# VH-VL binders against q9nrl2r1430to1533, part 133

Target 1, 104 residues: q9nrl2r1430to1533
Amino acid sequence: GGVHELSAFEQLVVELVRHDDSWPFLKLVSKIQVPDYYDIIKKPIALNIIREKVNKCEYKLASEFIDDIELMFSNCFEYNPRNTSEAKAGTRLQAFFHIQAQKL
Below, E stands for the ipSAE of ESMFold2; O stands for the ipSAE of OpenDDE; V2 stands for 0.75 times the mean of E and O plus 0.25 times the DockQ between their complexes.

## First folded at step 9 (VH-VL)

Design D2 (framework fv_iluzanebart; at its last look DockQ between E and O 0.63; V2 from the best seeds 0.00; counts 0 for: pae E 3.4 > 2)
Fold by ESMFold2, look of step 9:
Structure D2 (fold): chain C 104 residues (1-104), chain A 124 residues (1-124), chain B 107 residues (1-107)
Amino acid sequence: as target 1 above (104 residues)
Amino acid sequence: EVQLVQSGAEVKKPGESLKISCKGSGYTFTDYWIGWVRQMPGKGLEWMGIIYPGDSDTYYSPSFQGQVTISADKSISTAYLQWSSLKASDTAMYFCARHTYTFDSGYYEYFDYWGQGTLVTVSS
Amino acid sequence: EIVMTQSPATLSVSPGERATLSCRASQSVSSYLAWFQQKPGQAPRLLIYDASTRATGIPARFSGSGSGTEFTLTISSLQPEDFAVYYCQQYDNWPYTFGQGTKVDIK
């Protein structure tokens, strides 16, 4: 990975955060509001965590970055029934991500 | 570099309002929880509450619910702690702190950056 | 809320000696425990998180151990600059809570 890949990861995260459907993914799910979430989801992640990992150069390969983004969506679909606003937002944001990731 | 800079010391009378501030710099302000901690003279530390400036999601410790207001203005990267009517028992040092996350086997919320403190003195 | 109890209240130790501070939680907090140092007139400083992981820039003489309900902070060779109050804090469940502190006096 080079400096250009890191800049691309930064830009992609910015675009994901700006997307209208990012609202379920901005921060980790609250243990206060959703007490059972962490009994079900064992590898939690969110856009703010991914941005921190990009800022600290934690991703050595593009595949590691992509895997965290896909994990974020997989967690959403595992926890949330398909008819929920969260799952629908996840579907739309994931589609957007796949389009933007092709440009990398 | 990450910095939290708090507003200066305050000397107030009971019944007056007060709003103290905590300005964050050197990081994405909206991506991290900011909390407020009280330390009464000669006493230990107490969490008052936390706010996520990105969406203003806010949690108070039960002892402080309804006693103070925690807010943020993300356009100027500033969090606030506010009293509508101060009492003498509010005399204390107040710290703001920013949380962070671990990257190991779990994601934990712990506070690793602290402001310098704001001394609030409320006396008759 | 989870009550954190520290002992001793005050610990007098000569420079170069080992200091051992204890922290007990009223219920399991797994490993979600932090230790802070606070010197007079200063903000708290994070020493240890995840029960045993030193924060960035913390000297190796500070070590943490324990899990569940019982935790220990050890200063292997106390330095004069280690005079301070030490707090444990759980961050397993909101509200996060501190212990009442252990004051370390340099003999």
Scores: ipSAE 0.349, ipTM 0.818, lowest interface PAE 3.4, mean pLDDT 90
Fold by OpenDDE, look of step 9:
Structure D2 (fold): chain C 104 residues (1-104), chain A 124 residues (1-124), chain B 107 residues (1-107)
Amino acid sequence: as target 1 above (104 residues)
Amino acid sequence: EVQLVQSGAEVKKPGESLKISCKGSGYTFTDYWIGWVRQMPGKGLEWMGIIYPGDSDTYYSPSFQGQVTISADKSISTAYLQWSSLKASDTAMYFCARHTYTFDSGYYEYFDYWGQGTLVTVSS
Amino acid sequence: EIVMTQSPATLSVSPGERATLSCRASQSVSSYLAWFQQKPGQAPRLLIYDASTRATGIPARFSGSGSGTEFTLTISSLQPEDFAVYYCQQYDNWPYTFGQGTKVDIK
């Protein structure tokens, strides 16, 4: 149950990070690079943060893990117009995630 | 336990190149920024730059832009600071430090763990 | 860059007394302010972050206050191990900048 789910979360995060379209999501958006990001996005999250939560066993349910991943994509689409490289990468990565998440 | 361990003291001459290191352990190295701080003898602290080992995204302080190179090798959890040609004025203690975040009150970037420092002495 | 100015340069205090250190920013840094302690031959140690949050393991006698451009570090009752140099640092804008430091020595 919980142990198996933890391993599944770890593996899925690894797969997401290794994906070619993970680059917008590897870390929190830098305030140095995007000064207005946190004026718009109020619940920032990234794969490094999610990995940390997995490592700390903060996810008790798959739904909690999925919610954070979906929040990550939601933030991307909220801030980035559809024609940006970030949004396009996010669309592809999210599709990949949805396929992998069915295994959870 | 989070630790940053830096390479040993260096004694160099002007014009020589140098690369010092900072090895992280006790955490996922690729998930946290690493920064470098200079402290000249008897003086205060100066931020030089920061790097994200996960993708090598790097920012330099204007005063150090083009003067040094910051890099990382995530395969061995190590960050680097290097000079192509040292000057006497580069004599200083150099610290690396780990960058972290807080989410309760918004986005914050602060440095919570520090290396022990590397003394670099440059003289003729 | 944002200039951080600390005062006084040196603060002489007797053990058990209260120490008050000031840090001023040339422009608002909101609460993106940290305090560090440094002893001779050692690396800086984080005391306070986000202007008023004590770092893990830091004694309760250390407290930080302020926002915007004016900040204060208070040591309610100075202990022998507290004699050191203290730096404030803003992380609101890159490049991050330190104050020049306040040396707390024994009276």
Scores: ipSAE 0.559, ipTM 0.880, lowest interface PAE 0.9, mean pLDDT 93
ESMFold2 (binder alone), look of step 9: mean pLDDT 90; pTM 0.904

Design D3 (framework fv_iluzanebart; at its last look DockQ between E and O 0.74; V2 from the best seeds 0.00; counts 0 for: pae E 3.5 > 2)
Fold by ESMFold2, look of step 9:
Structure D3 (fold): chain C 104 residues (1-104), chain A 124 residues (1-124), chain B 107 residues (1-107)
Amino acid sequence: as target 1 above (104 residues)
Amino acid sequence: EVQLVQSGAEVKKPGESLKISCKGSGYTFTDFWIGWVRQMPGKGLEWMGIIYPGDSDTYYSPSFQGQVTISADKSISTAYLQWSSLKASDTAMYFCARHTYDFESGYYEYFDYWGQGTLVTVSS
Amino acid sequence: EIVMTQSPATLSVSPGERATLSCRASQSVSSYLAWFQQKPGQAPRLLIYDASTRATGIPARFSGSGSGTEFTLTISSLQPEDFAVYYCQQYDNWPYTFGQGTKVDIK
């Protein structure tokens, strides 16, 4: 989008990164630490990548930005069972995101 | 404009300590991996290790594990390469580099921004 | 770790001619392969990533191809500024590793 929309995307990403439950989502999952991750997750994404896409004006519509954020959570829930710390953090951060997304 | 500016050349003796720096600017320092590459005189390039300054997650190449320390201070957007006791074989050019992400092909991490290099000379 | 082997060690080519550089990985790296150029006294410059994608600002005379274990860098019409050392690098698995380099000299 426009200038106001890009500022809103930037602000939302900053709020997500600052949230206590962002830790599973700050960067791409390491293939060294988690060897099978990329056998299961075919479209990996993380907050650092989303922030760079915002900085480079890669999102033309708010829906494209929202889709990447939702993909990030979907990947988390696909790979991680519900009882894991990662999935619990994902649930809380996704809830926070849905509240904040009204700024878009 | 993304820039990586390294500290100046160093002339040291064996057994001395050394910490060289790489300051990043023009981007969100905590969102990108920074790595160090050694080039011995007249030789090729070799990765020493990489660090993610946002959380200090660090990987070393096996031949450098325990030989150097890679660290970052995100408050001043600076990565470091450090020796506790230099050897003559540490004489080399050292480069820092920052990765980027390819939006078209997926989640690739490749390094396309490089510092100017820091020459370290260790001789008695 | 994945060993990258480049050939030839030195390639003598006249300006305007085609240069072909080879890089072989000890195991599949899929398309996670980059090519760098380095001139004396300078940092490496990224030419190609993802095996075949030119980095921003790289002239069309540079092209990369290959996947899996075998990769090629081609310079279709060598310019005076192209005489340098060229390195391939895999970034499929840590540690990331370079080939030993191919020096492209004027013939």
Scores: ipSAE 0.349, ipTM 0.815, lowest interface PAE 3.5, mean pLDDT 90
Fold by OpenDDE, look of step 9:
Structure D3 (fold): chain C 104 residues (1-104), chain A 124 residues (1-124), chain B 107 residues (1-107)
Amino acid sequence: as target 1 above (104 residues)
Amino acid sequence: EVQLVQSGAEVKKPGESLKISCKGSGYTFTDFWIGWVRQMPGKGLEWMGIIYPGDSDTYYSPSFQGQVTISADKSISTAYLQWSSLKASDTAMYFCARHTYDFESGYYEYFDYWGQGTLVTVSS
Amino acid sequence: EIVMTQSPATLSVSPGERATLSCRASQSVSSYLAWFQQKPGQAPRLLIYDASTRATGIPARFSGSGSGTEFTLTISSLQPEDFAVYYCQQYDNWPYTFGQGTKVDIK
């Protein structure tokens, strides 16, 4: 995979970021705005962080990339109740991701 | 290589407006918080505020809330600090600095790169 | 806001000697404490973050310790280039705040 996988990761991140439901995931949750977030979420992650990892070629396997994306969604569902806009957006974005990830 | 390059020294009079800049390069500008720090002559460092250029989310220190405006133009990887009406007491060195993430813990931010500073002198 | 207090205000040390700088927080900041070095006419340089982790490129003679409200920066053997002002800064709670600084000068 190598270079081809890297390009695929880059493209998928771009597609995730451009998605209408990406807004809860674009950056790490601010402790300033949500003081208790990091008392609950122990492995925080967001699309900006994942993008940086891609740019730095930190993902050697597609499974590693997928794991980080899944962690991002897992964190969202852990912190946000099902009826929140964040959780609903996450559900839709995750479904989109699962479709796109099949191309990896 | 990550770099923050600030605009040049300014000499102004009280009541004048001013906008200084901080241009980032060598990294994805929209993915990192950037902040401004004031250092009055012979004094210590003071956080003024921070902005996330990706969406312009901004936080001010209470002491600087309403006193300055922090903004960013992500299209040219530049952050700004501006005054509508300068006072003599605004005379100081102003630094911009980039927040980085703790990739081990994942969320706590510290400032790893700094601009060279912009000297602002306000006198009648 | 969290008040950071550094001591001493000035520390006079001979080259090769050990320098110990203290930083106290008015309330716990956990380990979210950074140390900066600043020389005249220059921007601050990050030395330590997360209380005890050296930043990239920082010599091993610099070390940080502490947690909660009490922190220490140690320079094991002061070098000529180490004479400067040192600031601690908490980033546990906004607004982020600096100590007033400790000037390390030559004895």
Scores: ipSAE 0.517, ipTM 0.873, lowest interface PAE 0.9, mean pLDDT 93
ESMFold2 (binder alone), look of step 9: mean pLDDT 90; pTM 0.910

Design D4 (framework fv_iluzanebart; at its last look DockQ between E and O 0.51; V2 from the best seeds 0.00; counts 0 for: pae E 3.3 > 2)
Fold by OpenDDE, look of step 9:
Structure D4 (fold): chain C 104 residues (1-104), chain A 124 residues (1-124), chain B 107 residues (1-107)
Amino acid sequence: as target 1 above (104 residues)
Amino acid sequence: EVQLVQSGAEVKKPGESLKISCKGSGYTFDDYWIGWVRQMPGKGLEWMGIIYPGDSDTYYSPSFQGQVTISADKSISTAYLQWSSLKASDTAMYFCARHTYTFDSGYYEYFDYWGQGTLVTVSS
Amino acid sequence: EIVMTQSPATLSVSPGERATLSCRASQSVSSYLAWFQQKPGQAPRLLIYDASTRATGIPARFSGSGSGTEFTLTISSLQPEDFAVYYCQQYDNWPYTFGQGTKVDIK
């Protein structure tokens, strides 16, 4: 809507954000809450960052967009054990993403 | 253009409640932390707390914990700072500021844009 | 909390001269250090972040250096518009804390 139609990337980010399992990914992990996060995760990323990149038209290829989303999930699984709520949410959201990404 | 516009000056009496606002524009309000800073007359700057409008995640400075409430309404891109019962010692200038990130040299959180400030005067 | 101490409290400098401001942290803050300029009746303006990176639009005469516990803001040639109060601020640990400020006034 608006002056310009939403791109496929914009629409997918909106859908990811609205998903019930997006809560671990809405923003970068706070160093205040998790002091050691950035000692482990060297390429942090989140949906707010990805949305910003989309808004700035930084993605020229779908593969670049997909790579950032996959990095986001990879970071989650690297830091969080499988039995955590974050990892479980990530697993479900990633499955959703893979289905939606086929439309790109 | 990124802008933070705060509500106007307030003149209150001790015991009264108050809620001041900070409206963001020119960026996705939900996606950036926003904080409040107090500056008492002729004094330095003090962080009060920060909030992430996207999910209302909030952190208070220990000295302000329980003394004020920080909130946000992302539907209108506005953050709030409120008191249930003002004291004379709450007289100060209050600034809101946007928190941003950098990734070039690691993870950093710094405040790049500031509101113009809201003067709160509390006197009997 | 991490205590930030600035020195001197007041620095009197003539236009065109070099100004050197110091900021010390009670414990290491790595490079999570910002410098702000504030003029009377105005909001603080970000000058430097990450200890040594100039914010957008900040003149080259402003530079920041240091890491850990010792930091310096340098104004290579003071301009009339540079007379103000300068604050350092750490964002390594919550709560974020400011120094008490250094007032740069005209000699």
Scores: ipSAE 0.605, ipTM 0.885, lowest interface PAE 0.8, mean pLDDT 94
Fold by ESMFold2, look of step 9:
Structure D4 (fold): chain C 104 residues (1-104), chain A 124 residues (1-124), chain B 107 residues (1-107)
Amino acid sequence: as target 1 above (104 residues)
Amino acid sequence: EVQLVQSGAEVKKPGESLKISCKGSGYTFDDYWIGWVRQMPGKGLEWMGIIYPGDSDTYYSPSFQGQVTISADKSISTAYLQWSSLKASDTAMYFCARHTYTFDSGYYEYFDYWGQGTLVTVSS
Amino acid sequence: EIVMTQSPATLSVSPGERATLSCRASQSVSSYLAWFQQKPGQAPRLLIYDASTRATGIPARFSGSGSGTEFTLTISSLQPEDFAVYYCQQYDNWPYTFGQGTKVDIK
């Protein structure tokens, strides 16, 4: 994408990071805290990595950006049962993402 | 341009407290781990610990656990290394460093940006 | 904790010659291995990460190789500015650990 699309991606990531439910997604899951995570999740990703990819213009298509955001949520739901605090935060943040993406 | 600027040299006595700083600029400070590395006079490099300023998540190397406090104030893009009671053996150069990420599969942290160092001298 | 052992402790070479530095890990670190250069009075400088990838702006005379437990840094034609101490560091497992360093001196 162009400069306009990269600015939109940047703004959306900023809004996601600011959201109260962003706490499970700010950085990669710690292997110290969650030893088995990387046995289950093979394509880890987090908001800080997505923001760096936006800043370095790594996304060629808007769909690539959206796919990374959706991968982030999919990883959360794959690792965490639906009744956990992490999965509930993921559900709410994903809903927020869908709303914000429409507005941009 | 990524920069890490550390506070100036310190001369202290055993038993005194000290807090040294590392200010980051030219990037999103909250999004990158900052670590502290000790280098004793004439010796090699030792990781002391790392902190994620975005949420203050902190890990210490075992030999430094309980010996120092690592903290960050993201509102001013600054990380800190702190002693409550200095020992003569704390005499060393202290570096801060910022990590970066790879975009391939897996979890990768390597430190590519370094502060200029802060010399701490603890003597009677 | 993963112990990183460097050899030799000191390497004496003439400018223009090839220098070969070794680093051994006490257990596999896969390719999560970095090399740093440190000159007197300066912070370390990243040369190589991921065992063999040169950091941005690092001259091609620096090359890294190896995986698992055995790693090598090669300087193909030593320049006067390359006389320094070199450290390997694993970043596979916390705590991250450095080797004790190899000093590259003028022969």
Scores: ipSAE 0.355, ipTM 0.824, lowest interface PAE 3.3, mean pLDDT 90
ESMFold2 (binder alone), look of step 9: mean pLDDT 89; pTM 0.900

Design D5 (framework fv_iluzanebart; at its last look DockQ between E and O 0.65; V2 from the best seeds 0.00; counts 0 for: pae E 4.5 > 2)
Fold by OpenDDE, look of step 9:
Structure D5 (fold): chain C 104 residues (1-104), chain A 124 residues (1-124), chain B 107 residues (1-107)
Amino acid sequence: as target 1 above (104 residues)
Amino acid sequence: EVQLVQSGAEVKKPGESLKISCKGSGYTFTDYWIGWVRQMPGKGLEWMGIIYPGDSDTYYSPSFQGQVTISADKSISTAYLQWSSLKASDTAMYFCARHTYDFEYGYYEYFDYWGQGTLVTVSS
Amino acid sequence: EIVMTQSPATLSVSPGERATLSCRASQSVSSYLAWFQQKPGQAPRLLIYDASTRATGIPARFSGSGSGTEFTLTISSLQPEDFAVYYCQQYDYWPYTFGQGTKVDIK
């Protein structure tokens, strides 16, 4: 990868990754671990992918970046029941994201 | 430029331990799966296992489960394959490879970059 | 595990001729199928992924087709540098598995 000045998107991704509730979102769900995941989730996404998109300057608007983050949470809530650790983590992380996103 | 550089050839005796390495560069090492492939002399290719360096999530092929250990040190962008006790039958070329994603649609894709291989010779 | 079977084991083709290589999966692997070329002393080189998409830098004479359990790699006009062993590999199910390879000899 190239050398990039840390942007607002980059900073927010770093903060999301470092959050205690980021563990369900750090990488794409493994098909090996969850064989039916991609039968249900048709637009999979994770923080590693979003980070790469940021690094490649694929986001031209904050709304595009936000849409991908929201998709990430949406996928989590679609696949995981509300009482799961993943869904609970997602709820907390999303709340954190909404606060931080106001700075964009 | 993405590169995977493996450690040099090894000549060992049965019973000895060995740890070979695969260093990635030119990309975010923690964001891509790394796999190991064995190729015995004059034979085909065999997947041994894969690891995600970001959290060390690891999967082994059944034939290699308990026979080798796959690990990674993300601080130096390096993946490892190791044996506690080599056998003559471990003589082979070992390749590491990076598993890429479709970043537009978020799907697993393919192993796009390969190391140059590490020749391991085990003989008494 | 998914068993990948390639045919023929050896294919002798003259330069300029068409080469057709087959790969069969023991069960459907959808389009999660890759083709690799390997020359002696070298690492495998990715030719085709997702059954029919050419990797970057791969000549147009290489093409892949198929889905499910039957796949084909075609070299429309064999070049001298195409002498190699070709492997198919599924990545739909773990463990990922390769075919046993097809050796392409230059006649």
Scores: ipSAE 0.597, ipTM 0.877, lowest interface PAE 0.9, mean pLDDT 94
Fold by ESMFold2, look of step 9:
Structure D5 (fold): chain C 104 residues (1-104), chain A 124 residues (1-124), chain B 107 residues (1-107)
Amino acid sequence: as target 1 above (104 residues)
Amino acid sequence: EVQLVQSGAEVKKPGESLKISCKGSGYTFTDYWIGWVRQMPGKGLEWMGIIYPGDSDTYYSPSFQGQVTISADKSISTAYLQWSSLKASDTAMYFCARHTYDFEYGYYEYFDYWGQGTLVTVSS
Amino acid sequence: EIVMTQSPATLSVSPGERATLSCRASQSVSSYLAWFQQKPGQAPRLLIYDASTRATGIPARFSGSGSGTEFTLTISSLQPEDFAVYYCQQYDYWPYTFGQGTKVDIK
């Protein structure tokens, strides 16, 4: 998008990465630790990939950026039962994301 | 222009320590796994371990667990392979390699960029 | 760990002819199979990943096939620069493992 939107995407990604509940989302889920993950999740995404896409100006619309972040949370909730640390972290980080996205 | 440049050849004696390096450039160093591969003289390739420099998450192959230390210094975009006490059987060529992934939401973790290799010779 | 077995150990082929290299996994690795080429004194070069996808810049004469436990690399018209050692590698399960290599020699 425009210069202000790209800067806003960068700032939002930085805020997400800084959040204490970002730990399940910093990099793609490891097939070494979670062998069946990619049998279940067909559109994997993580904050490091979203950051790279922002850095390369690959988002043309704010909706594309928001869709990738929401996909990240949706994947977490699809793979992880609600009582897991991952799902709980996802719920808290998603709530934080919604608050921060409105400020931009 | 992704490059992995390894430190130079080493000639050591058994019992000495050694730390060899692999410097990455042309990409975001902290966003990709780096692995180490051993090739003994006249032999095939074997994975030793991998590290994610962004958080130092590290996996070793069982044959190398406790035999070497894999580490990274993200401030200088450098991964390391280290021995506290070399053995003659550590004589080999050592390669570092960088993994890649598919931005189209796919899972493709394969190692597509390789360093030039570091020859380590350990003889009594 | 998953054992990768390559055959033959050495393959003697004339330039312009077809070379077929085999790789077998001790258990299924689905399509998570790569092929590498290594020339003396050089690092391995990725040829094929995902069993059949050519890496960027790899000539069309290289093709891979197979899934599960049985895989092949085919060089349809061998060129002088293709004489090297070829390794298969599974990357489905850690530790990732290589086959022992197939040396392709000029006949």
Scores: ipSAE 0.230, ipTM 0.761, lowest interface PAE 4.5, mean pLDDT 89
ESMFold2 (binder alone), look of step 9: mean pLDDT 90; pTM 0.910

